# VH-VL binders against Glutathione S-transferase TCHQD (TCHQD): the designs that were tried, part 27

Target 1, 266 residues: Glutathione S-transferase TCHQD (TCHQD), of Arabidopsis thaliana (Mouse-ear cress) (o80662)
Amino acid sequence: MQLYHHPYSIDSQRVRLALEEKGIDYTSYHVNPITGKHMDPSFFRMNPNAKLPVFRNGSHIILDTIEIIEYLERIAEVSSGIEDATFNREVVEWMRKIREWESKLFTLAHIPDNRRLYVSKFLRMVVIARMAESPDLASAYHRKLREAYDTEDKLKDPGALRRSKDHLLRLLDEVETKLEGTTYLAGNEFSMADVMLIPVLARLSLLDLEEEYISSRKNLAEYWALVRRRPSYKKVIGRYFNGWRKYATLVKTWMFVRVRSLLRKY
Below, E stands for the ipSAE of ESMFold2; O stands for the ipSAE of OpenDDE; V2 stands for 0.75 times the mean of E and O plus 0.25 times the DockQ between their complexes.

## First folded at step 10 (VH-VL; framework fv_lutikizumab)

Design u4 (from t1 with heavy chain S103D; at its last look DockQ between E and O 0.78; V2 from the best seeds 0.00; counts 0 for: pae E 4.8 > 2)
Fold by OpenDDE, look of step 10:
Structure u4 (fold): chain C 266 residues (1-266), chain A 121 residues (1-121), chain B 107 residues (1-107)
Amino acid sequence: as target 1 above (266 residues)
Amino acid sequence: EVQLVESGGGVVQPGRSLRLSCSASGFTFSSYWMSWVRQAPGKGLEWVAYISSSGSYIYYPDSVKGRFTISRDNSKNTLFLQMDSLRPEDTGVYFCARDLYGDYYDAFDIWGQGTPVTVSS
Amino acid sequence: DIQMTQSPSSLSASVGDRVTITCRASQDIDNYLTWYQQTPGKAPKLLIYDASSLQSGVPSRFSGSGSGTDYTFTISSLQPEDIATYYCQQYYDYPLTFGQGTKLQIT
């Protein structure tokens, strides 16, 4: 089994957390979306949507995060001999609910404009370069360019930004209420619902919004402290986000983008 | 000054109970996870229990599970350890310890001086 | 449980010497490791966390390094006040576990 992912990708984190919690071994491939690696023709042919993560088991490729997690659950079931192939209804409901919030717009809105625009321009140049190199993929690359411009337009829309924020607030409030009655999101046991939520909280922390969105909620704050103590979190997220580490990957990536831009090597 | 002060230690017979207390000062007690760590005479350190900020999450090692109960009163800045069914192997100095804040949970940055517990027939 | 093995169990060195203590974990603990100093009759004191991060107020002669399963604690220049037992502790998984300790004496 192979996983194409990036440590800072929310959906990548979800899948990796699931893998770790289930004790499933996999081969890890880093694909950095900021540097445009996900636009490489070889990867792009496999995944024209250019979204992370990509899960591969032999000839079977899954691109949807929840589908990947469901697939992993089945694998774990077979290996354990437990004949319960279905997620708890509540778990599935939470997984879907959490997925409804799209983190991309929110994240970009909290990145300084100069950096955001610089990377955006860089990625557009990368796509254009790849389009020229692989004419057979031109249509799909054009779609990606259109999406990029659409994202930029949304970032200029205060209404869109507010809707995204409000969606997050509602989600976290619902989570807060739920945690009043249960240890974890879908009950008293850790589940894939938590796997979906944890990367959201981690993103908020990364954006230095922990005080505003997490610490302001009593149950969520304690929950956040709890889940960060899990080995799966430590391995998947902590090693990249804890302390000074959160800057290391970002600085490296930024320098790489800067150098390539200066040299016009897209 | 940040300080932890343990109390309640003593000499007891096997099978008896003892309750330890840890008084916290100099910091916002209710914001920190707390642990008990013990040290047998002439031996190393052994983690005994932790409790979350509000007390909602508690964990024990197998060595004390079912016998020890960790709790806290945030209004009094006090941590407790109820020890039941005590055994000779429970003999040692018991420390309360504060978790390091932030990304490094279960690293203990503040320790009390400890309170001695002796279990003997 | 994760087993932590320190080496050596005891060590004697002279003032000004470089001292090295090692700690090995039974599995990869991904730098979730602390080093404590305990002087006789006192509580442990945190020196190093995250395998190599120096706790505030701790002298710079103390340092930690390592990765995976193998970690090292170093005193660059031993001082008389450094006489103590030193412990490593992993906080990667529960139960939290400590090394057996290294007793450091000055010759």
Scores: ipSAE 0.908, ipTM 0.954, lowest interface PAE 0.5, mean pLDDT 95
Fold by ESMFold2, look of step 10:
Structure u4 (fold): chain C 266 residues (1-266), chain A 121 residues (1-121), chain B 107 residues (1-107)
Amino acid sequence: as target 1 above (266 residues)
Amino acid sequence: EVQLVESGGGVVQPGRSLRLSCSASGFTFSSYWMSWVRQAPGKGLEWVAYISSSGSYIYYPDSVKGRFTISRDNSKNTLFLQMDSLRPEDTGVYFCARDLYGDYYDAFDIWGQGTPVTVSS
Amino acid sequence: DIQMTQSPSSLSASVGDRVTITCRASQDIDNYLTWYQQTPGKAPKLLIYDASSLQSGVPSRFSGSGSGTDYTFTISSLQPEDIATYYCQQYYDYPLTFGQGTKLQIT
C-alpha cells in the first residue's frame, strides 16, 4: 500500500492516523503542494484534482478521504476475520459532519498576505508552465487556475470568512457537549470519528489558535491532551509539529519558491 | 515554591489496604495530569498510575490494575492512591509526580520525596 | 509493552571524565524518551526530554542524542555532584516504562 501525502495536510493526517490505528503498513511518498509538485504532469494524470492524499493498493486508487478510511475498515475486517461495528451510523455521521468544515479558506486567512501572494503567484506560474509542457492536460490545468482565483475571491469576502469561523465554532461546541458524556467523540472507544477530528485540532495548534478555540472548552481541552498521547498522533503529527522541525519544512518551501521564481524556472 | 508532599505510607501485612495522599502547592494543581511512580528497594522505577487533570482519564499497568485506584480532589489540591490487596512485591517508595498538562510530552518535571510502603508478614 | 535496556548497569569514572550511557528500546519510539537523575535517598530529577532537549536549569554538561531504538546520554565533564543512578523512560506508548538504571560512581 502506497500513500502520496504531505505531513501538514489535514486529509493526509486523517488517512495516516487511520493506517496507524489499524496497524496497516504503507509506503509514504511526500508531495509538497506549495512547491507545485502535486501538479507535475505524471502526478496530475493519476490525480486530476491535484488533491492530497492519494491512496493506492494494487489496482485500487482512492482519492476521497472518507472512502479511503472506509476501505481501510474493510481491509481490517477481512484480515482479522472479526465482525466490527466501526461502520456504525454515529461514527459515519460525525465523519461527514467534520469533513464539511472548509479548512483551506480558514488556514489561508491566517497566513500573512505578502507570503500568500508570493506563493499564489508562484503556483499560477507553475500551472502555466505545466500547461505549456503538456497540452493534452490544458483543460484540467485551466480548472485549477479557476479554483485558485475562486479561493482568492473568497479571501476578499469578509462574509465568507465569518461563515467559515462560525461553522467551526458550532462544530466545536457540538463536540464539547458530546465529550461531556463520552471519552471519545463517538463513544468510549477511539473511532474513525476521532481520526477525522484530531487533524482539525492540530491545524488550530499550528496556527497558534489553541487558546481561542480549544482551551476555552474544558472537555475539548482535556480531549486534546488525551489524544496527543496516542502513538498514532505522535508518529503522524507530533513528529512534525514538535520542536524546530515544523520550521525546517517552511524554510525549505519558501526558499524553493523564491529561488525558482527569481530564476524564472517553474 | 512548587512542591509535592506524599503521606500515608507504612508497614502492612499482605492482603491489607493502604491509602496514599499527595499534597500539591505552588502551582495550579487542577491544570496538571498526575502520576504515581514506585521504586522497590534497590530496584528501578515503575510507573503505577496516571490521572488526567479533571480525573476523567485514568491508566494503570497490568501489575496493579484492579487493585489500585488513583483519584484526586482538585478543591483540596490532593492526589490519592488507594492500594488494596497489597502484595510483598508492592513494597517500595511511592512518588507523586507532575506531568505537563496539554504538552506533547509525558515528562515528570516535579516529584515528591516519596513515602515508603512495606508489605510483609 | 516497550522494554527499555540501559548499558552499562554500573560505571566508575573520575572527575572531569566524559561519561556515556546508552538506552535501547524494543521498538522505534520516535524520540519520545526522557532521562532522569536520582541521587541516593532522593527523588528523580528530570534532565532531558524528547531525547535531546535539556530541561530548564540543568547544566549544559548534560546532553542526549539518538533516534529510533538507540539513545545516548552524555556527561561531558563529570562533577562530584553527578554521582547518581540515571534512568531513561519512554513515553511513546502505555505502559510508561523505564530502563533498569545505570549507577554512576566516582573512583
Scores: ipSAE 0.319, ipTM 0.727, lowest interface PAE 4.8, mean pLDDT 85
ESMFold2 (binder alone), look of step 10: mean pLDDT 93; pTM 0.945

Design u5 (from t1 with heavy chain S31D; at its last look DockQ between E and O 0.88; V2 from the best seeds 0.00; counts 0 for: pae E 2.2 > 2)
Fold by OpenDDE, look of step 10:
Structure u5 (fold): chain C 266 residues (1-266), chain A 121 residues (1-121), chain B 107 residues (1-107)
Amino acid sequence: as target 1 above (266 residues)
Amino acid sequence: EVQLVESGGGVVQPGRSLRLSCSASGFTFSDYWMSWVRQAPGKGLEWVAYISSSGSYIYYPDSVKGRFTISRDNSKNTLFLQMDSLRPEDTGVYFCARDLYGSYYDAFDIWGQGTPVTVSS
Amino acid sequence: DIQMTQSPSSLSASVGDRVTITCRASQDIDNYLTWYQQTPGKAPKLLIYDASSLQSGVPSRFSGSGSGTDYTFTISSLQPEDIATYYCQQYYDYPLTFGQGTKLQIT
């Protein structure tokens, strides 16, 4: 089994957390979306949407995060001899609910404009370069360019930004209420619902919004402290986000983008 | 000054109970996960229990599970360890310890001076 | 449980010497390792966390390094006040576990 992912990708984090929690071995491939690696023709042919993660088991490729997690659950069940291959209804409901919030717009809105625009321009240049190199993929690359411009337009829309924020607030409030009665999101046991939520909280932390969105909620704050102590979190997210570590990876990526831009090597 | 002060130690017979207390001062007690760590005479350190900020999450090693109960009163800035069914191997100095940076690390940056517990027939 | 093995169990060195203590974990603990100093009759003192991060107020002669399962604690120049037992502790997984300790003496 192979996983194409990036440590900063929320959906990548979800899948990796699931893998770790289930004890499933996999081969890890880093694909950095900031540097445009996901636009490479070889990867792009496999995944024209250019979204992470990509899960591959032999000839079977899954692109949807929840589907990947469901697939992993089935694998784990088979290996354990447990015949019940269905998720608890509550778990599934939470997974879907959490997935409804799209983190991209929110994240970009909290990145300084100069950096955001710089990366955006860089990625557009990368796509244009790849389009020239692979004319057979031109249509799909054009779609990606259109999406990029659409995202930029949304970032200029205060209403869109507010809706995204409000959606997150509602989600977290619902989570807060739930956690009043249960240790974890879908009950007193850790589940894939938690796997979906944890990367959201981690993103908030990464954006220095932990105090505003997490610490302000009593149950969520304690929950966040709890889940960060799990080996799966430490391995998947903590090693990249905790303390000084978050700066190392970000600086490296930024420098790489800067150098390539200066050299016009897209 | 940040300080932890343990109390309640003493000499007890096997099978008896003892309750330890740890008084915290100089910091917002309710923001920190807290632990008990013990040290047998002339031996190393052994983690005994930890409790979350609000007390919602509690964990023990197998060596004390079912016998020891950790709790806290945030209004009184006090951590407790109820020790039941005590055994000779429970003999040692018991330390209360604060987690580093509140909830991030299960490393302990502040320790009390410890309270001695002796279990002997 | 994760087992932590320190080496050596005891060590004697002279003032000004470089001292090295090692700690091995039974599995990869991804730098979730702490080093403590305990002087006789006192509580442990945090020196290093996250394998190599120096705790505030701790002298710079103390340092930590390592990765995976193997970690090293170093005193660059041993001082008389450094006489103590040193412990490593992992916080990668529960239960939290300590090394057996290294007793450091000055010759």
Scores: ipSAE 0.719, ipTM 0.878, lowest interface PAE 0.8, mean pLDDT 93
Fold by ESMFold2, look of step 10:
Structure u5 (fold): chain C 266 residues (1-266), chain A 121 residues (1-121), chain B 107 residues (1-107)
Amino acid sequence: as target 1 above (266 residues)
Amino acid sequence: EVQLVESGGGVVQPGRSLRLSCSASGFTFSDYWMSWVRQAPGKGLEWVAYISSSGSYIYYPDSVKGRFTISRDNSKNTLFLQMDSLRPEDTGVYFCARDLYGSYYDAFDIWGQGTPVTVSS
Amino acid sequence: DIQMTQSPSSLSASVGDRVTITCRASQDIDNYLTWYQQTPGKAPKLLIYDASSLQSGVPSRFSGSGSGTDYTFTISSLQPEDIATYYCQQYYDYPLTFGQGTKLQIT
C-alpha cells in the first residue's frame, strides 16, 4: 500500500491517522503542494485533479478521503476477523459533517497577502513549466491555472470568507456540545470521526488560531490536549508541528520555494 | 510562589488502603493536567497516573490499574490518589506533578516534595 | 511499553569537564523526551523537554540532542552543584517511562 501525501494536507493527515490507528503498513511518498510537486507530470497522470492524498493498493487507486478510510476499515476487518465499530452510522455522519467545511479558502484568508501572492506566483510558474514538458497534459494544466485565478477571486469576496468562518464556528459549537457527554467525538472510544476532526484542529493550531477557536471552548480544548497525546497524532502531525517544531518545518518549506524561485528550478 | 504539597503517606500493612492529597497554590490549578509519580527507595521514577484539567480524562499504567484512583477537586485546588489493595512493591515516595504548559507535554515542571508510603507487615 | 536505557549508570567527573549521558529508547520516540535532575532527598527538577528545549531558569551549560531512538544530555562545563541523578523520560506513548537513572559524582 502506497500513500502520496504531505504533512500539511488536512486530508493527507486524515488518511495517515487512520492508517496509524489501524496499524496498517504503507509506503509514504511526500508530495509538497506548496512547492508544486503535485504538478509533476508522472504524478499528474495518476491524479489529474492534483489533489492529495492519493492512496494506492496494487491497481486500486482511491482519491476520496472517506472512501479511502472505508477501504482501510474493510482491510482491517478482514485481517482481524471481527467488525470494527469505526464504520457505524454516527461515525459516518460526523465524518461527512466535518468534511463539508471548506478549509482552503479559510486557510488562504489567514496567510499574509505578500506571502500568499509569492507562493501563488511560484505555483503558476511551475504549471507553465510542466505544460512545456508534457504537451499531452496541457489542457489539464490549463484547468489548474484557471482554478488558481478563481480562488484569488473568491478571496476578494467577503461573503464567501464569512460563510466559511461561520460554518466552522457552528461545527465547533456542535463538537463542544457533544464532548460534554463523551470522551471522543462519536463515543467513548476513538473512531474515524476523530480522525476527520483532529486535522481541522491542527490547521487552526498551524495558523495560530487556537486561542480564538479552541481555547474558547472548554470541552474542545481538553479534547485537543487529549488527542495530541496519541502516538498516531505524534507521528502524523506532531512530528512536524508539535509546539515550536512547526516553525522549523515552515522555514524549510519556505527556503525550498525561495531557492527554487531564485534559481528558476521548477 | 508556585507550590505543590503532598500529604497522607504512612506505614500500612499489605492489602490495606491509603489516600494521598496534594495541595496546589500559586497557579490556576484547573488549567493543568496533573500526575502522580512514585520512587521506590534507592530506585528510579515510575509514573502512576494522570488526570486532565476537568477530571474528565484519566489514565493508569497496568501496575496500578484497578487498585489506584486519581481524582481532583478544582474548587479546593487539591489532587488525590486513593490507593487500595496495597502491595509491598507500592512502597516509595509519592510525588504530585504538574504538566508543563498546562497540557502540551507529559513533562513535569513542578513537583511536590513527596510523601513516603511504606507497605510492610 | 517503551523501555528507556541510560548509559552510564554512574559517572564521576571533575569540575569543568564536559559530561555526556545517553538515553536509548526501544523504539523511535521522535524527540518526545525529557531530562530531569534529582538531588538526593529532593524531587526531580525538569531541565529539558522535547529533547532539546531548555526549561526556564535552567543554566545554559545544560543541553540535549538526538533523534529517533538515541538521545544525549550534555553538561558543557560541570559545576559542583550538578551532583545529582539524571533521568530521561519518554512521552511518545503510555505508560510514560523513565530511564533507570545516571548518578553523577564530582571527583
Scores: ipSAE 0.602, ipTM 0.838, lowest interface PAE 2.2, mean pLDDT 86
ESMFold2 (binder alone), look of step 10: mean pLDDT 93; pTM 0.946

Design u6 (from t1 with heavy chain Y101S Y105W; at its last look DockQ between E and O 0.73; V2 from the best seeds 0.00; counts 0 for: pae E 3.0 > 2)
Fold by OpenDDE, look of step 10:
Structure u6 (fold): chain C 266 residues (1-266), chain A 121 residues (1-121), chain B 107 residues (1-107)
Amino acid sequence: as target 1 above (266 residues)
Amino acid sequence: EVQLVESGGGVVQPGRSLRLSCSASGFTFSSYWMSWVRQAPGKGLEWVAYISSSGSYIYYPDSVKGRFTISRDNSKNTLFLQMDSLRPEDTGVYFCARDLSGSYWDAFDIWGQGTPVTVSS
Amino acid sequence: DIQMTQSPSSLSASVGDRVTITCRASQDIDNYLTWYQQTPGKAPKLLIYDASSLQSGVPSRFSGSGSGTDYTFTISSLQPEDIATYYCQQYYDYPLTFGQGTKLQIT
């Protein structure tokens, strides 16, 4: 089994958390979306949407995060001899609910404009370069360019930004209420619902929004402290986000983008 | 000054119960996860229990699970350890410890001086 | 459970000597390791966390290094006040576990 992912990708984190929690071995491939590696023709042919993660088991390729997690659940069940390979209803409902919030717009809105615009321009240049190199993929690359411009337009829309924020607030409030009655999101046992939520909280922390969104909620704050103590979190997210470590990856990526831009090597 | 002070230790017979207390001062007690760690005479350190800030999450090692109960009263800045069905192997000095702030969970930066517990027939 | 194997169990050194203690985990603990100092009759004192981070107020002669399963605690120049038992502890997974300790004496 192979996973194409990046440590800063929320959906990548979800899948990796699931893998770790289930004890499933996999080969890890880093694909940095900030540096435009996900736009490489070989990867792009496999995944024209250019979204992470990509899960591959032999000839079987899965691109949807929830589908990947469900697939992993089935693998785990088969290996354990347990016949029930389905998530309970509550777990599935939470997984879908959490997925409804799109983190991209929210994240970009909290990045300084100068850096955000610089990376955006860089990625557009990368796509243009790849388009020239692979004319057979031109239509798909054009779609990606259009999406990039659409994203920029949304970032200029205060209404869109507010809707994204409000959606997050509602989600966290629901989580807070749920955690009053249960240890974890979908009950008293850790589940894939938690796997979906944890990367959201981690993103908030990364953006220095922990005080505003997490600490202000009593149950969620303790929950967040609890789940960060799990080996899966430490391995998948903590390694990259904790303390000074978050800067190392970001600085490296930024320098790489700057150098390539200066040299016009896209 | 940040301080933890344990109390409640003593000599008891096997099968009896003992309740330890830890009084916290000099910091916001309700914001910290707390643990008990014990040390048998002439031996190393053994983790006994931890409890989350509000007490919502509690965990034990197998060696004490079902016999020991950790709890806290944040209004009184006090941590407790109820020890039931005590055994000779539970003999030792019991320390309360505070988790280090930040991302370093279950690294203990503040310790009490400990309270001695002796279980003997 | 993660087992922590500390070595040596005891050592004697002279003032000014470089002292090294090792701790091996039964599995990768990804630098979730602390070093404590315990003087006789007192509570443990945190010296190092995150395998190599020096706790505030701790002298710079103390240091930690390592990765994966193998970690090292070092005193660059041993001082008389450093007579103590030293313990490593992992906090990667529960239950939290300690090394068996290293008793350090001065010759």
Scores: ipSAE 0.831, ipTM 0.911, lowest interface PAE 0.6, mean pLDDT 93
Fold by ESMFold2, look of step 10:
Structure u6 (fold): chain C 266 residues (1-266), chain A 121 residues (1-121), chain B 107 residues (1-107)
Amino acid sequence: as target 1 above (266 residues)
Amino acid sequence: EVQLVESGGGVVQPGRSLRLSCSASGFTFSSYWMSWVRQAPGKGLEWVAYISSSGSYIYYPDSVKGRFTISRDNSKNTLFLQMDSLRPEDTGVYFCARDLSGSYWDAFDIWGQGTPVTVSS
Amino acid sequence: DIQMTQSPSSLSASVGDRVTITCRASQDIDNYLTWYQQTPGKAPKLLIYDASSLQSGVPSRFSGSGSGTDYTFTISSLQPEDIATYYCQQYYDYPLTFGQGTKLQIT
């Protein structure tokens, strides 16, 4: 099994947490979307939406996070012969509820305008170069350009940003209430509902927003501390989120983008 | 000054009980996870239990599970370890430690000076 | 349980010497490793976390390195106050486990 992902992608983290919690071996391929590598023609043909993660098992290519996790549940059941009682209707309902929150808009709204716009320009130039070198994909690349402009328009809409924040607040309030009665989100055992939630909390940590969104909620704060003690968290998220590893990743990414933009080699 | 002070150690016969206390000062006790760690005479360190900041999450290794109970009273800034069915193997110095829950690294940054426990007939 | 094997068990060195202690984990612990110093009659003191990061207030003669299963603690120039027992500890998975310690003596 192969996973094309990036350590800071929420959905990539969700799939990797699921793989690690189930003890499923996989081959990891890093694809950094800030550098535009997800737009390379070979990757784009495999993944026409240019989204991460991309899961592959033989001829099966699965792009949707929940579908990937459901596939992993079936693999684990077949391999073990044991039905997983923790994957049930409540878990699936939580997974869908958590996925509904617009994390991309929220994240981009917390990035300084100068860096965001610089990267946006770089990525548009990458797409234009790819259209020239792969004319058979030009229509698909053009759609990606339109999507990029639509995202920029949403960032100018204060109502869209406010709704994303309000949605997150309601979600976290529901989680806070649920955690009064259970150890984990969907019961007293760790489940795929937690796998969906943990990367949301990690994103808030990455954006330096723990105080406002996590620490203000007693049960959620303690839950966040509990789940960070899991080996799956440490391997998938924790190793990439300390100050030195974050700094190294940021510097490498920024140097790549800056150098390629200056040389006009997209 | 951040400080942890253990008390309640002593000499007891096998099968009896002791209750250890750890008084915390100089920091917001209710915000931190806490652990007990023990050290047998002339031996290394062994982790004994943790408790979450609210007390909702507790964990024990097999060596003490079912015999020891960790608890806390946040209104009194006090951590407890109730040790039942004591065995000679439980002999050692017992430290309370501040557990840096929620950080990338889960190290014990502040330790008490320890309270000795001797289990012998 | 993750077993931590520490070596040597004891070590004698002179002031100014370079001292090296090793710690091996029974599985990959992704640099979730600390080093403690325990002077006789005292509580342990945190020196190094994240395998190589120096705790605030710890002298720069102390260092840590390694990855995966193999980790190394080094004192670049031994001082008299460094007489202690040194422990590694993994914090990757529970139960938390320590190495058996290395007793450092001055000759």
Scores: ipSAE 0.493, ipTM 0.795, lowest interface PAE 3.0, mean pLDDT 87
ESMFold2 (binder alone), look of step 10: mean pLDDT 92; pTM 0.939

